# Ledger of designs, part 2: VH-VL binders against Probable Brix domain-containing ribosomal biogenesis protein

Target 1, 224 residues: Probable Brix domain-containing ribosomal biogenesis protein, of Pyrococcus abyssi (q9v200)
Amino acid sequence: MMLITTSHRPTRRTRSFGHDLERVFPNSLYMTRGKKTIQELLMEAYDRGYERLLIINVWKGNPLKMTFIKVHPDDWGYLGYLYLHGVKLQREMGFRGLNPIREDMPLVVTTAKRVGLDHLAFAQVFSELTTGKFVPRGDKSLLSIADKYNTDVLAVIERHPRGIVVNFYRLDVTKERAVGPLINVKIWIMEDGRRWDYKEAFGIKVKPRRKEGEAEEGARKDSH

## First folded at step 7 (VH-VL)

Design y3 (from x1 with light chain D33K S97R)
Fold by ESMFold2, look of step 10:
Structure y3 (fold): chain C 224 residues (1-224), chain A 120 residues (1-120), chain B 111 residues (1-111)
Amino acid sequence: as target 1 above (224 residues)
Amino acid sequence: QVELVQSGAEVKKPGESLKISCKGSGYSFTDYWIGWVRQAPGKGLEWMGIIYPGDSDTRYSPSFQGQVTISADKSISTAYLQWSSLKASDTAMYYCARHSGEVYPAFDIWGQGTLVTVSS
Amino acid sequence: DIALTQPASVSGSPGQSITISCTGTSSDVGGYKYVSWYQQHPGKAPKLMIYEVSNRPSGVSNRFSGSKSGNTASLTISGLQAEDEADYYCSSYTSSRTYVVFGGGTKLTVL
């Protein structure tokens, strides 16, 4: 369903995250970025039949942003972005050596049983970004949902004190807990104008732009 | 209090139709699966099937597929188990039970049971 | 249909511990499958005692515990009391679907 790559010069952690995503997005492929341009990646994704191109961007060694691009020969474009508090890798959750999913099955996107309106909105957004199938949770079990939609893989949107979490289940591996990766989202933005920001949702004030007020005197003197 | 209340005992003859009910109260009826479990006299528990009243998604045990109809009326918080033509072998206690809503289903609330006796 | 094997009966004296086994296959009890346990007194509806292998619902005594090893789940009752005399059923689901399966049941007699 998607071609997954990174910004240029990824770290080991970023590559691990990309491979973890390859193991939970059905019929998807992690591809080394190398020197490829976005246009070359779009052509590769189209030629292989992928509907999405996912780019994982890094800053100071950490995966901090996921960029989703619609793949189409004449109508491609940026679809949306997730800015992250952080990730937890499958190996950090106790799972190693999982194989990619090559069977014809959908990614189901659902929520924990008790979530807020922000989580429901993001579940819809995440399904659009990934071409997953949004399924309302209610009090249905994940196993029941997976069986109805003929899949082993679910992305579950969960509450977090300062963000929104995406947690992945591979029911062919275990039905007892998530396998990961865990994605802690702080901001999501769709090109169509829909957006969410944890600072606005939690009443955290946005700092003034540095050019409009006085300069950040102490911060520029620090060697952090 | 969360409760499932079933319809009363039934005495029927072979070939007759029957519809028994299970009414939920004290919780959001449309948010939980309702299962039906059969127990023949002196025998163990047999799962028959389940329904999600919110959208009527219904699943049957292979042993009971085509033998019974499971349905619900969410406007009155009631699930049903129905036979079009009863047989003597349908004599049993029938329980409805609510799934706990955990990742893997477990029946956390049970109705009191409906005894169905089919004899000539 | 009975897919899970339980002993037909077990017995114990007050104050002792007893264990009831539930043996299936890799398709129902083994691997990553969850197991639940139900207590049923004569003429009464079953009551959930253990879910997800080892968790107790609110209001269930900590004398009841559950575990799983390989294709066998176990219910252990410590400090056996007269009111524990009942039938006990394990339950799981099949590997290919969300369908529920019950064990054949075990009659516990308190001597």
Scores: ipSAE 0.000, ipTM 0.477, lowest interface PAE 13.6, mean pLDDT 84
Fold by OpenDDE, look of step 7:
Structure y3 (fold): chain C 224 residues (1-224), chain A 120 residues (1-120), chain B 111 residues (1-111)
Amino acid sequence: as target 1 above (224 residues)
Amino acid sequence: QVELVQSGAEVKKPGESLKISCKGSGYSFTDYWIGWVRQAPGKGLEWMGIIYPGDSDTRYSPSFQGQVTISADKSISTAYLQWSSLKASDTAMYYCARHSGEVYPAFDIWGQGTLVTVSS
Amino acid sequence: DIALTQPASVSGSPGQSITISCTGTSSDVGGYKYVSWYQQHPGKAPKLMIYEVSNRPSGVSNRFSGSKSGNTASLTISGLQAEDEADYYCSSYTSSRTYVVFGGGTKLTVL
C-alpha cells in the first residue's frame, strides 16, 4: 500500500507513530528516513511496488504533518497534507507490539455514526490519500462492513471538539475497541484545492496569522 | 435513563414456539449491539448471541446456532429471541444486555430477565 | 473451544481482600486479552464491574480492581463488605470464533 517514513532526525515518538501506521495500513512498510532524499524515497517506493509515499513531519518533537505523495514513475506528485493537533500512540491506548498486516486486504475508511458532512468529506479524502476504500457507515455495524469487504482493518472518522479524529480498528487483534493510533487532524489540504480547517469549521476567530510562513518554506526547499 | 425492559415470564410446553422481547430506551438503539444470555436454574451465564439493530447483523454462539433466532425491530427499539420448538432444557432465565461500545465491548446494561419455563 | 475457569467459591471476612481468578485454556491468546467481570446477586441481573481487564465503569466502587498475568485474569475486592456477597463471572471473547464466553462463576461468601 504505502511506504512510510519521516522527516530527517525524527524523535522516538514520531518513529513510534510511523510504526503504528505500518501496523494499520495493510501491506505497508515503515522505513527509516536517514539521509535519503524525496527522490530516492520515491524510487525506492516504486521499486518495492508501493503506490504512496507517506512522510511524517516533526515539529517540536511531535508529529505535526502527514504528507502523502503519489508514487508513479511518470506522474509522481503530492496528493495532500494533514496537519495534526496531535496523536495518541497505540501503546498509549494499551496496545503494544502489534504485527503489521501482510495479507492482502483493503483499508476500509468509514465514519462513526451521526457525523457531519465535514467528516464524510474527510473520510473520502483520507481514502484517496491512503488508497483505502471509503464506505458510508449508514446504520451498519463495523463488523458488517469489515466482513463485506473482507478486511480486518477499519479507519473510522470520528468527531472531536478540536478537529477530526481518525481511529483504527484491528479486528484480528480485538473487537472491543479501536487500537489506534488516534490521529487528531486540524487541517487537511488536497492538491486539487479541497481543504478543511477546524477553526473555520468551528467559527473560531483566527487571530491574524503572524508570519508563521517561514516554517512551511523549509519543507519546499527539500523538493528541489 | 438507559434501560432494557424485557417481556414477562413464560410458561410453555415442549414443542411450542416462543418469542420474547427486549426493549431499549434512553439511548440510540441502533448504535449498540444487543446480546442474549441464558442462565439455567442454579447454573452460570451462557452467551447465546448478539444483534446490531441498525442493520440486523447477527452473531450466534456455536452452541445456539440454529437453535434460536435473534432479531430486532429498530422502529420500536426492540430485540427478540425466539424458538420454533421449545424443549424442557430451554427452561432458564434469559437476559438481554447492551454492549458498552461499538463493536464487542462488555455488557454494561442488562434487562431484568425473562423466565421461561418449559414443562410437560 | 475457549474455556474460562473460575474457582467455584471463595470466602473472606469483612475488611479483607479477596481475589477471584479466571484462567483461559485456549491457545487463542487474543481471546483472553480483554476480560470483563460481572457481579450477580441472587435473583438479580448481572452487573458490569470491570471491563478490559482493569477498567471500572462509572458507579462501581474503587474496591473492585482487575488485573491479568499470562492467561489468568484476576478480580480483587478490597475492604470486603457484606454487600459484596454474590456470584462473580468473568467473560472474554475469541476473535477467531467471534463469540463471547463466560467463566463458570464464583460464589463469594462474606463470613
Scores: ipSAE 0.293, ipTM 0.734, lowest interface PAE 1.7, mean pLDDT 89
Fold by OpenDDE, look of step 10:
Structure y3 (fold): chain C 224 residues (1-224), chain A 120 residues (1-120), chain B 111 residues (1-111)
Amino acid sequence: as target 1 above (224 residues)
Amino acid sequence: QVELVQSGAEVKKPGESLKISCKGSGYSFTDYWIGWVRQAPGKGLEWMGIIYPGDSDTRYSPSFQGQVTISADKSISTAYLQWSSLKASDTAMYYCARHSGEVYPAFDIWGQGTLVTVSS
Amino acid sequence: DIALTQPASVSGSPGQSITISCTGTSSDVGGYKYVSWYQQHPGKAPKLMIYEVSNRPSGVSNRFSGSKSGNTASLTISGLQAEDEADYYCSSYTSSRTYVVFGGGTKLTVL
């Protein structure tokens, strides 16, 4: 279960993205951020029984970053960050008005067939961030996996020329294709030091890394 | 039967070039990562790198980056490990191994090994 | 640097149970759930004995079992037999540039 919100003054697109995530994370809720501090959000998340707080950060009017926070009274903390190339909304994929999942089922996190080690690593990371269950894909169909784990929802990690993609399947909606949202990830960073950058992975000459401190400063500003 | 068959033992001198091979059979060669592992005499296993034959995506251990070249020819289901200039310290047994495809770092299939001896 | 530490040697008598430990020393703990164990007899290629901490491949004796506590994985061999005398290596996956790491190996002697 996850409480989903945004940075302050989200755009319509960012709000839509939050609602889309509510529809694919089991037993999750999108909440309007308003003027709430991160501490207030954590308290609310805890009181409601959520294990994660997800904050979607906006940059130049679009979703830029997903921040995952562990909700625990004695051990709350940042878990990790996803930096996005962009997103494709469910409506843009041809799906509107999907109902949230309120049944007790796991989010299964798996991969497309024939993916690289980076995809497997990210699938693991994504499962940790979301409290999902990582399931190796092998040669199995998504339907077979879903049946085995008694779920209607799967996050599938896919290859992309400019990063890693997360796509979502709702088998109770359609078995033919993903419903989205599609999340294109360019960088992920975990608090335990694990990280991935698409430029490094693909051998793209990257200008010197801005010091890790600037990502922390953005998160700290939201706490005040 | 799924198997990896490696090329025969090599005896070389320092400064010589070498390319050894690993041929897969009994499975879809392009769908599994293949790794190379070095074992010096009386020493442990050392991961060198891996290749995905489907698109030739190659990853090296930092210790072996620039020291060796890993490649594959998917048309003949063969992976390669090569040196441009051998050193005496390159004397070792070299294994190729297949990743399970589902679980890493589980190498479920191993070649029989290729002994490389480099001496003056 | 990512490292897996194993004892250099362990010994046991036939019929006994022995345990080999593998401890991760890196801050990158993400790969520890993917611990594998390999058996290697002299002059032979390694053989996969355990994957994902506790799973046995087909054809591996049920005398071999794997477990994990914290950052330490363990291989247990019950009912020790003479044929079990070999070197054993643990391995783990990491999301860093070193995707695969091996332990230093443990020599098992059957007395």
Scores: ipSAE 0.026, ipTM 0.538, lowest interface PAE 6.3, mean pLDDT 88
Fold by ESMFold2, look of step 9:
Structure y3 (fold): chain C 224 residues (1-224), chain A 120 residues (1-120), chain B 111 residues (1-111)
Amino acid sequence: as target 1 above (224 residues)
Amino acid sequence: QVELVQSGAEVKKPGESLKISCKGSGYSFTDYWIGWVRQAPGKGLEWMGIIYPGDSDTRYSPSFQGQVTISADKSISTAYLQWSSLKASDTAMYYCARHSGEVYPAFDIWGQGTLVTVSS
Amino acid sequence: DIALTQPASVSGSPGQSITISCTGTSSDVGGYKYVSWYQQHPGKAPKLMIYEVSNRPSGVSNRFSGSKSGNTASLTISGLQAEDEADYYCSSYTSSRTYVVFGGGTKLTVL
């Protein structure tokens, strides 16, 4: 499914996060970045038959950005970005030594039962970024969804006070709770113009970022 | 309470069509698979196929593919098993059963059975 | 193409323990992960006795237990009673979750 790597000079926590993702993205591989360029990474991903390249960027020592790239020999491109509040590693959730998934099964992307429209929209976005299968949750159980789609692996989009959470389930490991990693998303941006920002969604207003050199048009708004 | 109630016994001739029913009650019908199981007289259980009434995803045993049609009408919480042309070898007891996909993938609720007799 | 093999019959005396085996023809992870067991008295619908190898539904006697070793699941009935005389079927999903398979059934006779 994807080649997973880091920006240059990753921290140990960033490498751990990459390995955790390798254990929940079916048929995926974590590869050490080293000195490789984006073009070299794309060639490696293409040669191995991966459809996506995921780069985990370090910011202030933490894995705070995920960059998703479409793999294609002549039509590659950036798909989108997740900016993170943070992550919780599988070991911090009580799980160590999980094996990668090499069976032919999809990643299913769904939501918790009680979520808002922003979570549904992000579940669609996350499935596009990962080539996962989006399944609306409704009143269905995770096990029922997993059985229908022949998978043990679900990414579940959940509510969080300051963001949108992705939580991973490995039903072959346990049916009782998520195994992680947990990903707390504060902003997501797609190259096609779709986006979400936690400050806008939670009533915290942020001035739009302007392109360099643009003039500011009319500034009136309601003040309450 | 949770139950599956099947339509009554049928006596048919070879070549006739038949559609038998299985009505679920006491649970969210669209959230569980419904399977059909055949048991010929004096023989064991044979899985025929399964349907997810929520979107009509239907899967057949290789032995029964093309032999029967499984369908559901979620507006009345009912699953169906249908033959376009019965054979004498279709004489059997037919059970519907709810497959639990949430906690344990097993048939936890069974209908009472529908006896189908096909003879010339 | 998958099959579950059970002995055709098993017998035991009241108060004894017996074990019924259910062996798969392949070591599919998905096919043997969800083994269930059903009891069927003559003329009655099957009843779920064991799910996910070893779990009992509410209302099933603790005299019934399940286990698995390799490709073989086992149903053990302790303290045999006359009412345990019935046919017993194991069942599982295939590894692809495309098909459900029943074993051929085991007739338990209480002597």
Scores: ipSAE 0.000, ipTM 0.444, lowest interface PAE 16.6, mean pLDDT 84

## First folded at step 9 (VH-VL; from y1 with heavy chain Y104T)

Design z5
Fold by ESMFold2, look of step 10:
Structure z5 (fold): chain C 224 residues (1-224), chain A 120 residues (1-120), chain B 111 residues (1-111)
Amino acid sequence: as target 1 above (224 residues)
Amino acid sequence: QVELVQSGAEVKKPGESLKISCKGSGYSFTDYWIGWVRQAPGKGLEWMGIIYPGDSDTRYSPSFQGQVTISADKSISTAYLQWSSLKASDTAMYYCARHSGEVTPAFDIWGQGTLVTVSS
Amino acid sequence: DIALTQPASVSGSPGQSITISCTGTRSDVGGYNYVSWYQQHPGKAPKLMIYEVSNRPSGVSNRFSGSKSGNTASLTISGLQAEDEADYYCSSYTSSSTYVVFGGGTKLTVL
């Protein structure tokens, strides 16, 4: 489904996060970045038959950004970005040694119950970024959704006081709780103009000042 | 019977405060969002904001952020819209409406409206 | 923030089909499936007619249908009846701090 790599010179935590994603994105592979360019990574992804390239960027040792790229020989392009508050690794959730999924099953993307429109919107966006199958939650249980779509793997979009959470279930491992990784998103941006920012969503005020490259908000939001 | 019942019409002067109410019945009040919608005389619908009474998660339209307060008292299944200082331009019909989130992501039940008139 | 554009008015004769458009951008109508339609008779509260682009809530006549193509959503009313004369509003989730935006409204006149 996707080729997963990092920015140059990743930390142990960033590599662990990449491997955790490999274990919840069916038919995906974590690959060491080394000194490869974006073009070289795209060719490698195309040659191996992946539809997406995911790059995990680091900041001060933490995986703080995920970049999703459409793989195509002549029509490749950036699809979107997740900026993160943080992540929680599978091992930090009590799960180690999970095998990657090599069966031909979909990643289902859905939501927790009692979410808002912005969570529903992000579930759709996340499915587009990952080539997952968006399934609206409605009044259904996760088990009934998994049964209907013949999958063991769900990405569940959840509420958070200051962000949007993605949490992964492997129902072949346990039906009782998520296995992770957990991703706490603070901003997401699609190249087609769709976006979400936690400060805007929760009405968090920013001190007035001149912007010299430290922030990305402004009055442009009235058109795209 | 699921319904939202709003408080009665109000006639106020500029500068006065006001708190109008929206009481839900016939459903689990804390499991649904409640939105507020303004309609000025002869004009269209404007979304003002929305609250999830279960945990008070509240979202405001940028046009109304800081100008009104949306709140809820879940013990009496009631949502509120509140002004600290009314202006003549606040004259409008105000509706509350239920929003179910993931089940029916739209305003599926509406209150009857509260007409607020602000004049000297 | 963006605006949803509706025609100011539309008319039709009893028994005809009419369509009301609602045009936005990729940041709302085009990008998501959270378009809804509301009917408002004079002096009354709005009533939900369509949600999620094309779904009818229980109790809404199957004469009302919804669709979307690109950045434009459409409400179609078939077998037009006198009681369909009302104002119609679309709404959508939007990518921004606005969360929900309404269209300007369309007055439907049954001739």
Scores: ipSAE 0.644, ipTM 0.847, lowest interface PAE 2.0, mean pLDDT 89
Fold by OpenDDE, look of step 9:
Structure z5 (fold): chain C 224 residues (1-224), chain A 120 residues (1-120), chain B 111 residues (1-111)
Amino acid sequence: as target 1 above (224 residues)
Amino acid sequence: QVELVQSGAEVKKPGESLKISCKGSGYSFTDYWIGWVRQAPGKGLEWMGIIYPGDSDTRYSPSFQGQVTISADKSISTAYLQWSSLKASDTAMYYCARHSGEVTPAFDIWGQGTLVTVSS
Amino acid sequence: DIALTQPASVSGSPGQSITISCTGTRSDVGGYNYVSWYQQHPGKAPKLMIYEVSNRPSGVSNRFSGSKSGNTASLTISGLQAEDEADYYCSSYTSSSTYVVFGGGTKLTVL
């Protein structure tokens, strides 16, 4: 499904996050970035048969951004970006040492019960980014959905006070709760122009960035 | 503004039935779980249960299972808590509250509370 | 019975930092990462202060912070103010049951 890597010199937490994603994306692999260029990564991804390259960008020691790239020798390209408020690792959720999924199964992307249009839109976007299958939740249980599509892994889009959350279920591990990682998304941007910002969605007034230039002009007039 | 408004205080006798209400406004009532929390006089908070008004999926605390009924009328954005037969031990403040998410059991919006007094 | 244990009371002087602990009695409380904290003033409804161990809702002062170590979650209030005097409750989701449990509450006194 995806080759997963990081920016250069990732922190332990970021590496852990990459491994967590390897455990929830079917037939995916986390690879140490090292000194590899994006081009080298794309070639390696292609040679290995992956359809996506995921790069986790680090800021101040934490995962900040997820970059999704389409893997094709003649048609590689950026698909989209997720900007993150933060993540919760599987270990932080009480799950350690989960095995990657090596069986052929789809990643089903669905939502919590009857979420808003923004959540549905993001679920679709997330499925596109991951090559997952979007399935409307309706009134169905997660188990029912999983059974219908013959999968043990679901990405569930949920409401969050600060954005949108992606949580992961591994039904082969537990049917009772999500295993994570939990991904808190504040902004997503697609290359086709689609985008979502939590501030805009929640009506949070962004103070206009004071243009740095206007503060200098006021000080010059008084010296005269 | 997002708010939950509860029905007024109730004074009842043991054995009487009671139904109290919680009305939501300022948000999509069907999209969020609503829960009930009991607080006996001078005591702590007790989680009673939650309901999803969109499909009336209801979950109870084991301690309150069979003791109360939680329901909702989505047409008027109202959740209910009811007793078939009140006991003196049911004397408490009852709060309704909105869950922030399905798997995130945080109550982010609270009603003002309904005081229920059961005395002989 | 799955229970969250809090100290009955804590106190501090204005400007000080205090911490309230919340400890799960059972190791199988799988939902411990969904710890929330509520503030309740006398005669008022509870207010959500922290969710998911360390996250603050909009409008909550940055003086409030949450953390977790092992089976113990902690609420820290820095720069203590008179208005912080209240009861504080932790809550958590239990993995074995789709139930929320509350701690016993902690009375914070500002001296």
Scores: ipSAE 0.022, ipTM 0.616, lowest interface PAE 4.9, mean pLDDT 89
Fold by OpenDDE, look of step 20:
Structure z5 (fold): chain C 224 residues (1-224), chain A 120 residues (1-120), chain B 111 residues (1-111)
Amino acid sequence: as target 1 above (224 residues)
Amino acid sequence: QVELVQSGAEVKKPGESLKISCKGSGYSFTDYWIGWVRQAPGKGLEWMGIIYPGDSDTRYSPSFQGQVTISADKSISTAYLQWSSLKASDTAMYYCARHSGEVTPAFDIWGQGTLVTVSS
Amino acid sequence: DIALTQPASVSGSPGQSITISCTGTRSDVGGYNYVSWYQQHPGKAPKLMIYEVSNRPSGVSNRFSGSKSGNTASLTISGLQAEDEADYYCSSYTSSSTYVVFGGGTKLTVL
């Protein structure tokens, strides 16, 4: 599914988050970034048969941004970005030592019941970013959805006071609750121009954006 | 090997009933959706509907809703397409295919097709 | 009516690259990633060539690739071979109806 890595010199928490994602994205691998360039990572991802490269960017010691890159020999490109309020690790949710999923199964992306259009839109976006399969929730149970797609793993988009959250279910671990990690998303941006901002969505007056020029420069510098 | 095997060609008259079959093998039949696709002579593919054999959840195209019945017998790994009263316009090749997901339009495994001819 | 539009026919010479387009009539047609391509030779069942816009199933030649821009999906066949002569169909689903639709099909002729 995807090769997962971090920015350079990740914190322990960020590394843990990467490993947590490895445990919920089917057929995915967390790799220590080391000194590898994005190009080297893309080549490695391609050679290994991954369709996505995920880079977790660190800010002030915490996961701040998730960058999704398409791995394709003829079309290597950024797909989109998730800006995070924060994450809850699996261990913080009471789950430790989960094994990665090595069986061939899809990541099903669905929503909580009775969510808004923004949640549906994000579910579509998240499925696109992850190569997951979006499934409208309707009145179906998560178990029912999982069974129909022959999967043990679900990403569920849920409401949150400070944005949108993605929570992960591993039905092979427990059917009772999510295992995490919980990802709290405040902004998502796609390369095709689609975007969502929680401040805008919630009517929060955004102080004029100082030129976020510096955060983009950090991502560009990592490409050299 | 994963495969779908369909029943043989049918020649019928208008007004007759018909039930054709699609048998899956080489995989867990109950874990994958099965769909039916119609192709009239010299025409394109038409999505008819899908069924999940595990619980018999069935979905139809609006164009085929009420016109046909899709069913499955999971005990023998077989899906069915049936008409109560055939029309000449039902003359077509009918394919069954394994559907990769509930909302995913991908059919990754196809039967060989069943030709249905309806003529007076 | 929900429809996917394909060109009726395309042609190319051996070794060339050709592209077949599939355009949704509505913005919600095709979703974002739910586009598949099928190859059908005369008298044969369709074969899945591309799923979810750009993914190849096992056993499908790397000469086949898929992309999408806006409401238009494209199938590209590079290094065209005589065996590629067939009908090609796109398919997609709409998030609003949860129904699958096929394009009208494109006849590819190898000159």
Scores: ipSAE 0.006, ipTM 0.538, lowest interface PAE 10.3, mean pLDDT 88
Fold by ESMFold2, look of step 20:
Structure z5 (fold): chain C 224 residues (1-224), chain A 120 residues (1-120), chain B 111 residues (1-111)
Amino acid sequence: as target 1 above (224 residues)
Amino acid sequence: QVELVQSGAEVKKPGESLKISCKGSGYSFTDYWIGWVRQAPGKGLEWMGIIYPGDSDTRYSPSFQGQVTISADKSISTAYLQWSSLKASDTAMYYCARHSGEVTPAFDIWGQGTLVTVSS
Amino acid sequence: DIALTQPASVSGSPGQSITISCTGTRSDVGGYNYVSWYQQHPGKAPKLMIYEVSNRPSGVSNRFSGSKSGNTASLTISGLQAEDEADYYCSSYTSSSTYVVFGGGTKLTVL
């Protein structure tokens, strides 16, 4: 499905997150970044038959960023980005040592019940980013959806007060709750112009800019 | 039967406050979104905002953010639209409408409308 | 801020088929399948005619159909009747400026 790696010099938490994703994206591989360039990663992904390259980035000491790249011999390119409030690792949800999925099964992307239009839109976007199958939730249970599509793994888009959550279920592990990782998204952007930002969605005000004080300091400092 | 019943017409002066209501019946009120839509005289439909009464998740159009408050009291199956200080430009028909989210992602049930007239 | 573009008016004779367009962008009509259409008679509340681009709610005549191509959605009314004379609005989810956006409306006149 996808080749998963990190930016150069990842933290331990970032590597753990990458391994957790390897356990919920069917037929996917986490690969240590080392000194590899993006071009080298694309060649490796193409040679192994992966459709996507996922890079987990650290940005300004802030929460994780996920970069999705389409792997194609003549038409590769950046597809979209998730900027995260944070993640919750599988071990933090009580699950350790889960095996990767090696059976031929789809990742199903669906929603919690009673979500909004922005959750539906993101479920579609997330399925495009991951090559998952978007299945509208309605009043159906996760078990009935999994049975219909012959899968054990679902990504469920959930409501959150300041973001959009992706939560992963492995029904071969437990039918009672998600195994994770949990991804709390604050902003997502597609290269085709589609996007979502929690500040716009929830009407959160930003701190005012002080223009004249900054300009006066800069002008005096740089004048000879 | 599923229906939304709105409070009656209002005649107000600029600067006055107002709270209009939208009562849902015949369905599970907390399982559906309630939107508010404005229609100024002779004009089209404008989306103002939407609320999920189950947890009070509320979204506003940028044009109306900070100008109105949308709320709900789920114990009496009622949504509200309120102004703290009306303007003459607030003169319009105001509709509430149910939005079923993922099942029928559209405004499938509409209230009869509340005419608000603000004259100085 | 972002409005969906509809023609101001269309007209047709009884029995004809007519089409009303609704043009947006990749951030709304083109990028998602959450286009809906509403009919509004004078002095009445809007009525949902089409949702999810092409689905009819129960009780809506099969003379009404919806489709889209690229960034343009279309409402088609076949077998035009006098009672179809009304204003028609499209609506869509939008990801870039507002949560829901309406088109400007189209006045349908039955000649």
Scores: ipSAE 0.594, ipTM 0.825, lowest interface PAE 2.3, mean pLDDT 89

